# Miniprotein binders against Probable plastid-lipid-associated protein 11, chloroplastic (PAP11): the designs that were tried, part 18

Target 1, 187 residues: Probable plastid-lipid-associated protein 11, chloroplastic (PAP11), of Arabidopsis thaliana (Mouse-ear cress) (o81304)
Amino acid sequence: CSIFANPAQRAKRKLLELISEEDRGLRTQKDPKKRDEIVNAIESMTVIGRSSITTDDSLSATWRLLWTTEKEQLFIIEKAGLFGTTAGDVLQVIDVNKRILNNVITFPPDGVFFVRSDIDIASPQRVNFRFNSAVLRGKNWELPLPPFGKGWFENVYMDGEIRVAKDIRGDYLIVDRAPYNWTESFV
Key: E = the ipSAE of ESMFold2; O = the ipSAE of OpenDDE; V2 = 0.75 times the mean of E and O plus 0.25 times the DockQ between their complexes.

## First folded at step 16 (miniprotein)

Design o1 (from o6 with Q10R E17K; at its last look DockQ between E and O 0.94; V2 from the best seeds 0.85)
Fold by ESMFold2, look of step 16:
Structure o1 (fold): chain B 187 residues (1-187), chain A 97 residues (1-97)
Amino acid sequence: as target 1 above (187 residues)
Amino acid sequence: DPEIETYLERAKELLRKAKELARQAKEEDRAGNYQEALLKYFQAIFELFWALFELEEALEQETDPSLREQLERLIKELEDKIREYMERAYQLEEKLS
């Protein structure tokens, strides 16, 4: 039962319930009270996770977006109809050993936009990243795009199911481990 | 407001790029170079989309009703242009399949 779960499990369930109907963050953008509640729940997760290493090999996964405050990503999700499609899964694909991170947005049936980054582990919870390239891929074509930028994020909580992060811009990210592995060499 | 000015400056540069890319796409299209046209249409769409983002950010912070109305009109124009280029890009994609 959730009322008899340990304090960490209760905090995690509270966070997941708070974000569950927020349309990955689109609804939160228009609801400052809900945003404050979610940020407060993230602070609880930060306390729970503060002694953990969140940058070891277990960070390597296909991570699927549950909720974010990042405006650019949310804009793509919101406006996908301009492209005649929808935004499918939004992913962060990390391989710590190869020092890579791909940010991925899928656009059914054939579209994909992804940004390749190099990463390095800065501390037990912090990852530095640098964007190196971006690709827009369609049915039978691919378009390289020239992304620039760098920054960092900190995984303030991570377990076998979810990861909670904050970044250099003050944005938050909550993701779960996808039940599949995404690669850019799909097909 | 310095932040609004920053958004508008970014949007203007993105629109300049989009205009040139669209011009090139139309030239390739009429020349029958459909692969090149397709890619340039998507490049133009990319620049228009991020110009749209910057304008939406400016609109969020703008309080002057007249300036808000001007931003809303420009946003609508960009959305219509994105839809127009997307339609042509998909037609070209079909021709190339």
Scores: ipSAE 0.849, ipTM 0.939, lowest interface PAE 0.5, mean pLDDT 91
Fold by OpenDDE base, look of step 16:
Structure o1 (fold): chain B 187 residues (1-187), chain A 97 residues (1-97)
Amino acid sequence: as target 1 above (187 residues)
Amino acid sequence: DPEIETYLERAKELLRKAKELARQAKEEDRAGNYQEALLKYFQAIFELFWALFELEEALEQETDPSLREQLERLIKELEDKIREYMERAYQLEEKLS
C-alpha cells in the first residue's frame, strides 16, 4: 500500500478501516459509538466530495455493499439463516443511460431477491428512484413480489473504488465496485 | 400501546394468511403441482418475514413486560412457521430438479 499523503486519501482510508470489521453494518447496530465514528468519517467524505459530480456515467456499475444503516437490508442479512442459507453479496446495479437501478440480495448458491427501479438524475449528486417490480428467484423458479416505494439518495462521494450515499430516510450506504457485472440473467 | 397492538394484530393477520397459503400449497403438492406449491410456500414465507421485521422493530422499542412477552411469543411463532415452510419448499424444489 502506498502512502496516503493527502486529506482525501486519509479520510477514505479511515472510513474503510472503520467499517472493515462491522459485518456490513450488523455489528454497528449494537455499537452507537462506532456508528458515530463511521458517520463522522462519512461526513468528512461528504465535505471532500461536495463539489463533485457523482451521477455521471461513472455511476453505472455493479456496486457491492460494504456497510449500511438501512434496517431492511441488515434484517435480511441477519435473518438469512431462517432460510437455511446466508446472504451473499448485496448489490446495487445502476445503469445511468438506461435509467435503471436494481437492488439485489444474493442467497448462494442459486437464490436471489432483486427489486427493479427506474431512476432520474435530479442533481449532480441526487438520484430519484421508483420501484417497479420485485422478484424472488431460486434454482428453477421465480416468484414476483409486490414492489413498494420511491425516494432518493445522494452520492456524497464517489471515486474509482467506492461510493458513499445518504438516502431520503437518513440512512447511509457505502459500496465498492464489484469485480463482476450482475444482470438479471446472472446466477 | 396502540401502536404495538396494531403491529400485533397485523402480524396475526399475516400469520393467518400465511397458514392459508400453506394449506393451498399442500393441496397443490397433493395434486402434483409442485412448482405452484413451492411458490405458495415462498409467498407465505415472504409475508411472515416482513411481519417478523415489524415485530422485531416494535420489540426494540417496547419496555412494557407484558407487551414484550406477547411480541416475543409471536416472533417465535413466525420464525417457527418460516422454518417449517422453508423445509416444505426445499422438499418441493428437490422434486422439481
Scores: ipSAE 0.789, ipTM 0.906, lowest interface PAE 0.6, mean pLDDT 92
ESMFold2 (binder alone), look of step 16: mean pLDDT 86; pTM 0.846

Design o2 (from o6 with Q35Y F46Y; at its last look DockQ between E and O 0.94; V2 from the best seeds 0.00; counts 0 for: SAP 70.779 > 70)
Fold by OpenDDE base, look of step 16:
Order: structure tokens, then sequence, then C-alpha cells
Structure o2 (fold): chain B 187 residues (1-187), chain A 97 residues (1-97)
């Protein structure tokens, strides 16, 4: 029962409300009007966070996808049924000190696809990344896959609850801090 | 549209490669190498899945009816193969349990 008395709190609340029923962005793909509203809300948050450092130790966390425009991630979520399952949590696991970023897509109960990356802090808000390897893992098997690509994202806003990012391709990412810590050994 | 034609050709090639992987997987299965068979199926699935992504992206932008039909046919074929190989992979997963 927080009091949203200042513009920053109101902007955050509005953003969260806008994305709350968008199925992590799947529904937004078919709704340009909603997309524009969300993007505008993100831009508002960008202004709010403009002078903040969003690449410090507080960036180290298991981040869970709330909403994105990234087509590859959305495609995996959308097509998970082809695999006889559904997409669980989609995660970005970041360790700033170890310079590691793992992008993770879970497929309950046992499936997981994750991509390992090295990261460099390029500025107070920008993170450069390079993919190193990928793994598809099931119940009792593991398939190594070739790495692909490099790029950057900027955390335009971050607090104790959420992070808003824009990447090199112009896609947006909104994540919250997951209630658990994912590791490669995590089931 | 040369770009769409390129996607079609690439996807067809990946489909051929995936079928070859599936053939190899069957051979491994017959030999009792279930783990290797499983991995080959999932490799095939992975390749087909991203080919599917490219085809659907192409379809979203394509207006030519003939090209759209070709894309849709190939998309369906890829999806069918993914489902087929997933079933086989799950059977193998059970054998490994």
Amino acid sequence: as target 1 above (187 residues)
Amino acid sequence: DPEIETYLEQAKELLREAKELARQAKEEDRAGNYYEALLKYFQAIYELFWALFELEEALEQETDPSLREQLERLIKELEDKIREYMERAYQLEEKLS
C-alpha cells in the first residue's frame, strides 16, 4: 500500500500497469497503440533515470522478464508449445563482479536454454556483452550450441524492484528481481 | 523478392540437413546409442526452429500471394518435423531414464 506521491513513483506504476496483461510482450506485438503507450512510459522512466548509475553492484541479480519487444525471445515463448511444453521464467542473470551475463529461458519442468556471455561496463548505464556459449538442457541430457553475437544494452532505469533497458537493436526490456537466484546448476 | 527467395532456399537447405541428422539419429538409436541419438534430434530441432523464425518474419512482410503460399507450406513442414523429432527425442529421453 505504497503512496505514489511523486512523479517517478507514478511513472513506474503506470508502466507496470501497462505491461501487466501483455503476456511479456506477446500481446503487444499485435497492438501498436499499446506498444506506443508502453514505449512512452519507458521514455518517461528514461528521463527519470538519466543521471543514475545502473551498472553498479545492484545490477548483480537474477532478473526476470516482465515485458520485451525482442523478437527472438518472444518467438521462443510463443512457440514453446512445439516442444510439448510452455515457457517458464525468462531470466537475465548478471554478476557484475565476475563480468557474467546468462540469458536463460526455462521450459518446465526440466528444460532450460541458456546463453553465457561476458560483459563489460562501458558507462554508468551501458553494458557491453559478448556471447561465449549456449546450452540446451533437459531432464538427463545437455546439448552445447554455438555462440552468436555481441552487443550492448543500456539500463535506463533501475531500482530495488525493476530494471528497464534498451539494447543496440532498439528493443526494450523490462525485468524485475526474481525471488530466487538462478545458477547453471539450478534445476 | 530476392530476400524472401533466399530465406526459402536457406530454410529448405536446413530442412535437408535436419533430415540427415534425423537419419543419423535413427541409426544411433538402432545401435543403442540413445544419448547420441537424442542430441542429434535436438540439434535438428534447434536448427529448424530458428529457420522457422526467419520464415515467419518473412511471411509477416510478404504480400505476394505465391510467395506467401510457399512460405506457409514450408513453415508447416518445419513445424511438423519439429513435432516429429520432439516425439522421438522424448522417447529416447525415457530410454535414458
Scores: ipSAE 0.835, ipTM 0.925, lowest interface PAE 0.5, mean pLDDT 93
Fold by ESMFold2, look of step 16:
Structure o2 (fold): chain B 187 residues (1-187), chain A 97 residues (1-97)
Amino acid sequence: as target 1 above (187 residues)
Amino acid sequence: DPEIETYLEQAKELLREAKELARQAKEEDRAGNYYEALLKYFQAIYELFWALFELEEALEQETDPSLREQLERLIKELEDKIREYMERAYQLEEKLS
């Protein structure tokens, strides 16, 4: 049926090409022109996805970071060397039926920092969240930390492969569906 | 600049917390309470890391060369402190294995 890419597929391809060499956003932080190009491509995806439901069961997944503007996440990724490691996959683990979101940053081989949140579907595209707790876990130890924040994000576009979101702070997030499921239980 | 002052005030509070946690970590370490020491070292590292974030934000906006140099020195000191505490924390982790 679509021998040639339709407008939605072209917009998606352009977005993915724009972010492909941005080191999850670290390079974008230093390139305002590139950021503008990516934001414009996100707005195209927003138009395509407007009025769609992006908060149904298909939102439940382990989502893996492709690109973001969130300074805190990017700082952790950039500075992971101070901890003697690197930042591995950065994840959002969502279960709509259980109303949970875990934000996860992995530090191979044994480290992980994750934040537990409750979520609430506010509209067809908007999810409210409230952080409950945070944990830093290492090889044989675990440290509870105070969580930060509450807010919302809107999934402005979602399909079987990617999700594009913006949040209350004006930050953007682009993720894909990881080929694995992350859980906090490792024993 | 009120925005820079905000970053510096936030960093100052985080550094105060980190200093106390590090003191407690060293006390536990000397007492042979290695698990508690390890946790307090990581708590101190956490506070230092976010203090570092605030200082980097201040540096990004500061244009005075002298003030920029002072910020860069403080940032270097914090990074060195993080590395120091990380090194000890990993040694304690090995002891607890």
Scores: ipSAE 0.862, ipTM 0.942, lowest interface PAE 0.5, mean pLDDT 91
ESMFold2 (binder alone), look of step 16: mean pLDDT 87; pTM 0.859

Design o4 (from o6 with F46M; at its last look DockQ between E and O 0.94; V2 from the best seeds 0.82)
Fold by OpenDDE base, look of step 16:
Structure o4 (fold): chain B 187 residues (1-187), chain A 97 residues (1-97)
Amino acid sequence: as target 1 above (187 residues)
Amino acid sequence: DPEIETYLEQAKELLREAKELARQAKEEDRAGNYQEALLKYFQAIMELFWALFELEEALEQETDPSLREQLERLIKELEDKIREYMERAYQLEEKLS
């Protein structure tokens, strides 16, 4: 097919195919072989995106989790049943101009956990972040939670559809551009 | 394993704290302070949930059968309490609707 004529497109398609049935990374935790395959595909994408700027205005978006190795996020997704619900979309909402990053985990229909962070662009691909506050919100209540930590992630690849990132802990994140714009007033 | 024992002790302490929060939540509920009761339950749940995460991470690394059994027992207890408090929290949420 013509869509596979470009090496970058082939690499991207391969990555998306590899993660398509991995339940955002939950299944990968139990499959080291699959993890290695995905990581290798990510490295291929890293090479493709090596000289690109991935921290410009195009980074500003509501990004939706497709796959990650981050244990805390995966744990929340996995254990959502304890709360009598399931995890909905997991989001990173970034506004480069306002220097904000909101990490969001939704629990339909009304539940949402979100963490507010400030960001700084450190390089053409690296974003520094600092947690400011965290909130668990329900239908008619809100519970503040203690945030902690700071760090960075590098967007090793980004296009009009997806972003691939590696963070300070060595975890990987693959996200797409969500079909909606999340805001704190969204829920 | 001193590290695992530390996790066990910390989790047990958090469980005690969570139970105290739940007790307070019940008192708030009886007083008609449903929102406060709800928030206390969720605070307890979040503490337990964090402890649960640490225990499961510890369990993944532990090979000693005795320690694994202790971890598994405590994990189950935490999960049971989370479910219990969630049920109470949902009941309170309905009262606030």
Scores: ipSAE 0.734, ipTM 0.892, lowest interface PAE 0.6, mean pLDDT 92
Fold by ESMFold2, look of step 16:
Structure o4 (fold): chain B 187 residues (1-187), chain A 97 residues (1-97)
Amino acid sequence: as target 1 above (187 residues)
Amino acid sequence: DPEIETYLEQAKELLREAKELARQAKEEDRAGNYQEALLKYFQAIMELFWALFELEEALEQETDPSLREQLERLIKELEDKIREYMERAYQLEEKLS
């Protein structure tokens, strides 16, 4: 019975319920009270995940955006209609063994914007990153864009389904494991 | 408000860059260099897009109704320009396929 769920299952269920109708964070931007509720739920996940290792091989995956506070990413999602399309899946593609992170925004049917980064594991929960390059790709063309940036994020909770992270800018990220793998070769 | 002034100055610089890129795109377009024109249009679009971001940030903080109206008009103008360049960029994409 669900009334016997352990505290971790309850906290995870609460978090996922809170973010489920927030349009990946677009609605949350306009609702400080909802944002505070979600952040409190994230802190509960942080406590549950304390002392766990969240930077092992299971971090290697295509992660799909469920919710974020990052303004630039949300602006792209919100305004994708200006490009005659929508923002499809928004991804973090991580390979711990190769020390690679790609941040990806898809624009069906053919568009993609992605940023390549190098990463290193700084601690059991912290990953450092440095941006290398960025690309905007369309149907039959690519446009290199200048990258810049470095920072870190901490995976404060991770399991077989989701990952919850905080970063150096004070932004939050909640992602799940996509049912596919994204590579640069996909068009 | 100095924070609003910062957003507006950043938007101004992005718009200056977008204007030059659009000029170059139109020149390549007229010359029949459609791949180069397409790429220049997308570069201009990206500069306009991030100028739009800065203006939206300024609007979020602005409380003066007259200044808000001016920002809303400029935002609309930029959105229309982005749509215009996107339409031409897709036409060029079709020519190149």
Scores: ipSAE 0.830, ipTM 0.930, lowest interface PAE 0.6, mean pLDDT 91
ESMFold2 (binder alone), look of step 16: mean pLDDT 86; pTM 0.848

Design o5 (from o6 with M86F; at its last look DockQ between E and O 0.91; V2 from the best seeds 0.82)
Fold by ESMFold2, look of step 16:
Structure o5 (fold): chain B 187 residues (1-187), chain A 97 residues (1-97)
Amino acid sequence: as target 1 above (187 residues)
Amino acid sequence: DPEIETYLEQAKELLREAKELARQAKEEDRAGNYQEALLKYFQAIFELFWALFELEEALEQETDPSLREQLERLIKELEDKIREYFERAYQLEEKLS
């Protein structure tokens, strides 16, 4: 790490180093000490991000999972081997102006599972969401699945590269901006 | 143990749904309706997968070694069913492509 980086850059680098090699959170699930270290680093990012607006147009992006505590996503990632594959990118695709959020888990080469949600901006850092529908898609077929649920998440820190969030269930999410845009177009 | 009870009840409902979907998938498969069979196999897999999640949540909280062993056996059985149905669905996908 650079000793000349400003304090915010040092805190960000520390967080990213702590979550590296955690297999998006799978290794962290069985390591409460590591989890506590990461949560403490997230609190540093929360302090840095206080008073910022993290729900403007710059929130609109394809966000790619770096680390999470969310059990359902981690279970899908962990069990992908039952389907002869590994989970690819795990995404949040957000468009603030259209008020949409798609949660996406890819299963190369052709598989994807995604959940459509409506969103609304509740405060400078908080987004409310409601699940609308879910789809499992394969090579040239789709299967609609029933979704349910609603909640909120707060983006406690966001910059041009990463976003750090905490949600109503007490789960954490760290994502970066994917170098591509995901759409649900069937290709 | 009320939390474990909830997980087990949720798993039981998901397993009932999966059993019926698998039965329907096998009927469609035998009838040569491969697209319909493929979709029903994946519907069954979806239900089995979330039943597996509920059982693993129950296992995380269960402390009785005998009950833990019973849960582990059921989890293994469900994983085997998922692999079986996925293998057949994959074969059907290849036939239809």
Scores: ipSAE 0.806, ipTM 0.920, lowest interface PAE 0.6, mean pLDDT 90
Fold by OpenDDE base, look of step 16:
Structure o5 (fold): chain B 187 residues (1-187), chain A 97 residues (1-97)
Amino acid sequence: as target 1 above (187 residues)
Amino acid sequence: DPEIETYLEQAKELLREAKELARQAKEEDRAGNYQEALLKYFQAIFELFWALFELEEALEQETDPSLREQLERLIKELEDKIREYFERAYQLEEKLS
């Protein structure tokens, strides 16, 4: 805990409070008013982070989804029940030096879907990505799946705790630094 | 709406393909190739799952009652097959354990 004495700290706190009970964005899909509030808070954070570099080595981390508007991810989370399971952590694993991005959806205890991507730093805040491969993995099996797509996202704000991003489709992503490091051999 | 009709047709085709994969999976199961059978089921599930996504997105935008009904029926069918194939895949996973 800290004293939120400056505008940046207050803005961050407000954003985190707004998304805290939105079930990673599932509830927001049904609440346009809440969505607008969150987006406005994100825009405030964007202003705060406008002149910052958000693509340096500090971007390298296992990032855990806190909130998103990305429909595909939300769909997977929502429909996990079709498989008699629930979605665990949703991750973006980034290694700037190795130029890799793995998007990961876990299905505890053994299930994981992940997509491998190459990345390029396009600007102080923009990351270009290209999907290379995808894998669905279970307890003792692995299914390769066709990759799809390319694009970019901009990290409009990043600190030691969270990252806020906007992508090519206009979707928003809020993530924190996970308390663990995910690798392909992690589970 | 031509776009919606296209989604319907594509989903129906994927459903046919998924059913074929499921048939092959059953054959692999009978042959004792449990892992291959499991993978075929999950391949079928994956295809149906994304088709389901497209159909639900289409349904959110569609106002024509007849088209909505068609979408809802197909969505239900896809969901049923996804559940069915998952159960079969789960049973196979247990055999592999």
Scores: ipSAE 0.770, ipTM 0.898, lowest interface PAE 0.6, mean pLDDT 92
ESMFold2 (binder alone), look of step 16: mean pLDDT 86; pTM 0.843

Design o6 (from n5 with V26K; at its last look DockQ between E and O 0.93; V2 from the best seeds 0.85)
Fold by OpenDDE base, look of step 16:
Structure o6 (fold): chain B 187 residues (1-187), chain A 97 residues (1-97)
Amino acid sequence: as target 1 above (187 residues)
Amino acid sequence: DPEIETYLEQAKELLREAKELARQAKEEDRAGNYQEALLKYFQAIFELFWALFELEEALEQETDPSLREQLERLIKELEDKIREYMERAYQLEEKLS
């Protein structure tokens, strides 16, 4: 079966190709033309996913960042060198049944920053979230940090491999299903 | 630009607070409270890091040469302190191992 067998597959492949060399969005920040191309591809995916439910049990997963425009996340990735390390996987861990969302940034080998949130399914595609707590964890220590904020994101497209979301601030997120399950006890 | 001036003032205040935390961390280290010292350094680093974020965002929008220079100087100072405190935190982490 061809990966270009139908328009949806072609659109998905195009999006993945566009973001493949963008370093999770860092390079895109300096390339407005590329950003526009990616956003247009996202809009195509939005149309494809318009009538789909993207907040059901299939949303429960460890999602790994492929590309984003979210400045805070990109800043952390970009400045990880200040900490004498590099940013590992950036994760969004969702459990729909438990109504939990954890945003995670790993700093190999032992470092992790994660923010705990509660979520509510607001519509077939929209998830409301509220931050509850944040933690910076190292090898043998843990620092609680004050979280703040609430908002929502809409999963405009989701399948067995990827999820595309737009949030309240107008930022975009493209994630895939990580090959592992992150938990708070996960190292 | 009043907004930029506000960011500068806030960042300077956070820098002062971070320096105080670092001072406390040194005292904890001297007392043998390595974990507490470590946590204070990371608290300082965290505060400085987000201040750095705000300053860099401000710099992207600022066109006034004088204000840009002030932002750049403060950004450099924050980065230097972050690196300094990270080095000390690393040393403490080794003591805890």
Scores: ipSAE 0.803, ipTM 0.913, lowest interface PAE 0.5, mean pLDDT 93
Fold by ESMFold2, look of step 16:
Structure o6 (fold): chain B 187 residues (1-187), chain A 97 residues (1-97)
Amino acid sequence: as target 1 above (187 residues)
Amino acid sequence: DPEIETYLEQAKELLREAKELARQAKEEDRAGNYQEALLKYFQAIFELFWALFELEEALEQETDPSLREQLERLIKELEDKIREYMERAYQLEEKLS
């Protein structure tokens, strides 16, 4: 019944409310007390999600950014105006069976920047990744760019709607399942 | 400050690369090689953008008002250069469509 939310649903609702007006994290960068509130709410989700398996087939999805502390992504979102555009959806596209992850930033109307990664499941909640290649794509052109980075992230909570993660750098990520599938070049 | 120096060293390298890419882009542009110019402009923009990131990280750490002013001036210069190169890159993109 939706009339009375259980404790997990209450914690999830609080987290989503806390991040709802934070501009994917841009406003949070200016508000240390709000950041602390969100991190505390993430800890509640971590406790709820402890012992769950968050790296099974249900991890395969197009995930859409709701909130992050990762400075590089936020810088791109903040500065997209320098490119004459705005940052559209920011995605993580994961396929566990194919062992791939694509990080994607869209720049309407025609732009996209994406990074291809290999992944492997290190534990019930931890995924290792290594970047393979990166592409900047415009209206009628593509530019290969050097990829950067390797590391891991842990999905500390995941359900049918959202995923909450912490990575090797101590950054947080909150995403939801997009109502569409992103692909780089297929029909 | 060793953290600030690291950001500044990374920015200097990126700026050096951006300067050479921009020189090459302008040469290709003058030669009528518009696709090559467009790609070189975007490569330069990429390097300028990440140099801008490093400079803004340095600014976040810097407390000396004089040094902060110098960083802010350089940041504005880089933003202006990115806008300039983006404008030319879009003009070239239109020519190639």
Scores: ipSAE 0.855, ipTM 0.940, lowest interface PAE 0.5, mean pLDDT 91
ESMFold2 (binder alone), look of step 16: mean pLDDT 87; pTM 0.857

## First folded at step 17 (miniprotein)

Design pa1 (from o2 with Q10R E17K K40R Q43E K95R; at its last look DockQ between E and O 0.95; V2 from the best seeds 0.00; counts 0 for: SAP 71.429 > 70)
Fold by ESMFold2, look of step 17:
Structure pa1 (fold): chain B 187 residues (1-187), chain A 97 residues (1-97)
Amino acid sequence: as target 1 above (187 residues)
Amino acid sequence: DPEIETYLERAKELLRKAKELARQAKEEDRAGNYYEALLRYFEAIYELFWALFELEEALEQETDPSLREQLERLIKELEDKIREYMERAYQLEERLS
């Protein structure tokens, strides 16, 4: 510890340590005590982030999944072997000014599944979304799929590196800023 | 159990959709319409995958050993069907490349 280190930096380090070997949440699903520990660390980040604006231009980024409790996303990651592949990077691609969100799951070497959403800023920390279309893309083909659903998420903490969110279903999401930009352009 | 029955209802509808899509895929495949067959196979796989999710949720809640065995058998059958359709879909993808 440094005499000059601030509490936010220490709380952030603790959270990142807790999730570091949880396989994006797959191991956490099988460990209620670990889940409680991580949720407690998230609540510390929520307190630190209280009153901050987490829906400004800095939300616009390609965000990469570090950890989640969402069952459907984890099921895709867990079962990708049925498709003869693995789940690569899992992304949220947000552009606040264009009011768009793409949820993306990559399947090496050529596969991707993504869902296009419209978003609007509901409050300093809350984003509303509505799914408008979905696409499964392979080597030389695309398949549009019916979209469904709407909801909201709140970014309870955000800085230059990570974002911590809760959603309408009570699920948690922790992401970092990817060192690349994802686009849906098909080549 | 109402919760388990809800999962099973969802799975049944998804399986109905998958069955029809697979039928269409096989018809297109036999007719030599390989791009259309490819898309219908992936649509069927999509529905089977989410049916699998609902069945896994039902299994998580089910405590009756006999019913658990029936669910596990059905889950295995769906996984095998997904693998089968994936194999054919990849063969078609390579042919169209």
Scores: ipSAE 0.860, ipTM 0.941, lowest interface PAE 0.5, mean pLDDT 91
Fold by OpenDDE base, look of step 17:
Structure pa1 (fold): chain B 187 residues (1-187), chain A 97 residues (1-97)
Amino acid sequence: as target 1 above (187 residues)
Amino acid sequence: DPEIETYLERAKELLRKAKELARQAKEEDRAGNYYEALLRYFEAIYELFWALFELEEALEQETDPSLREQLERLIKELEDKIREYMERAYQLEERLS
């Protein structure tokens, strides 16, 4: 947009515009051209963020999914109707100091699936993670589930509003800072 | 297709687990252990859900019309089973509330 004089601001706005109608990435799965455009915009943001530290205390937050290519998350969002509900917010809750990462999928009004992970800051932009446990929680019950997997992601760009990440599998993640703080006791 | 076979093998294992969990759920239900039954149903659903994911991935790669049709039928059956178990689970959830 012409109202932004700063190239970084224009690039960010362009990215946000591209993903705004993509239903967190569900629509992108069926639109290779749109995917390419979004990826190109992410690469532009990568250049902008190249020399920045994106693993400091500012990474500690409740991050809300705006867009992803990760198939498992998209599948959960897509098939939430099988559970008689819809997928609410999808979150990454990070505490750098405590070295924890919780991946959270909410199913309003009471449902939540979350995976607990330990993290390690590997570089100014890379976070290593290892899953420790998973929980499915409903209205009046809680089900522990087996953990699975480890890997890393790189926050290629981060500011006061959004974070852009690329993971070990080559998937992309765009998140914003949620207007609330999720905790395991969060209702 | 080796990739398809990999998806199918994973799906098969998940289905095996789900079947056993569902059996346990029904047994717990008959015994009056409703909370345990509830948990077992959701465990079964969890396994079925990921089996569904694997089958959908297989379907995406499959080009043979006959095999695609078979996969689609199986996917539908799994979805129906998930809905069935969800219904039972929610009934139990209400009972426990």
Scores: ipSAE 0.845, ipTM 0.933, lowest interface PAE 0.5, mean pLDDT 93
ESMFold2 (binder alone), look of step 17: mean pLDDT 86; pTM 0.841

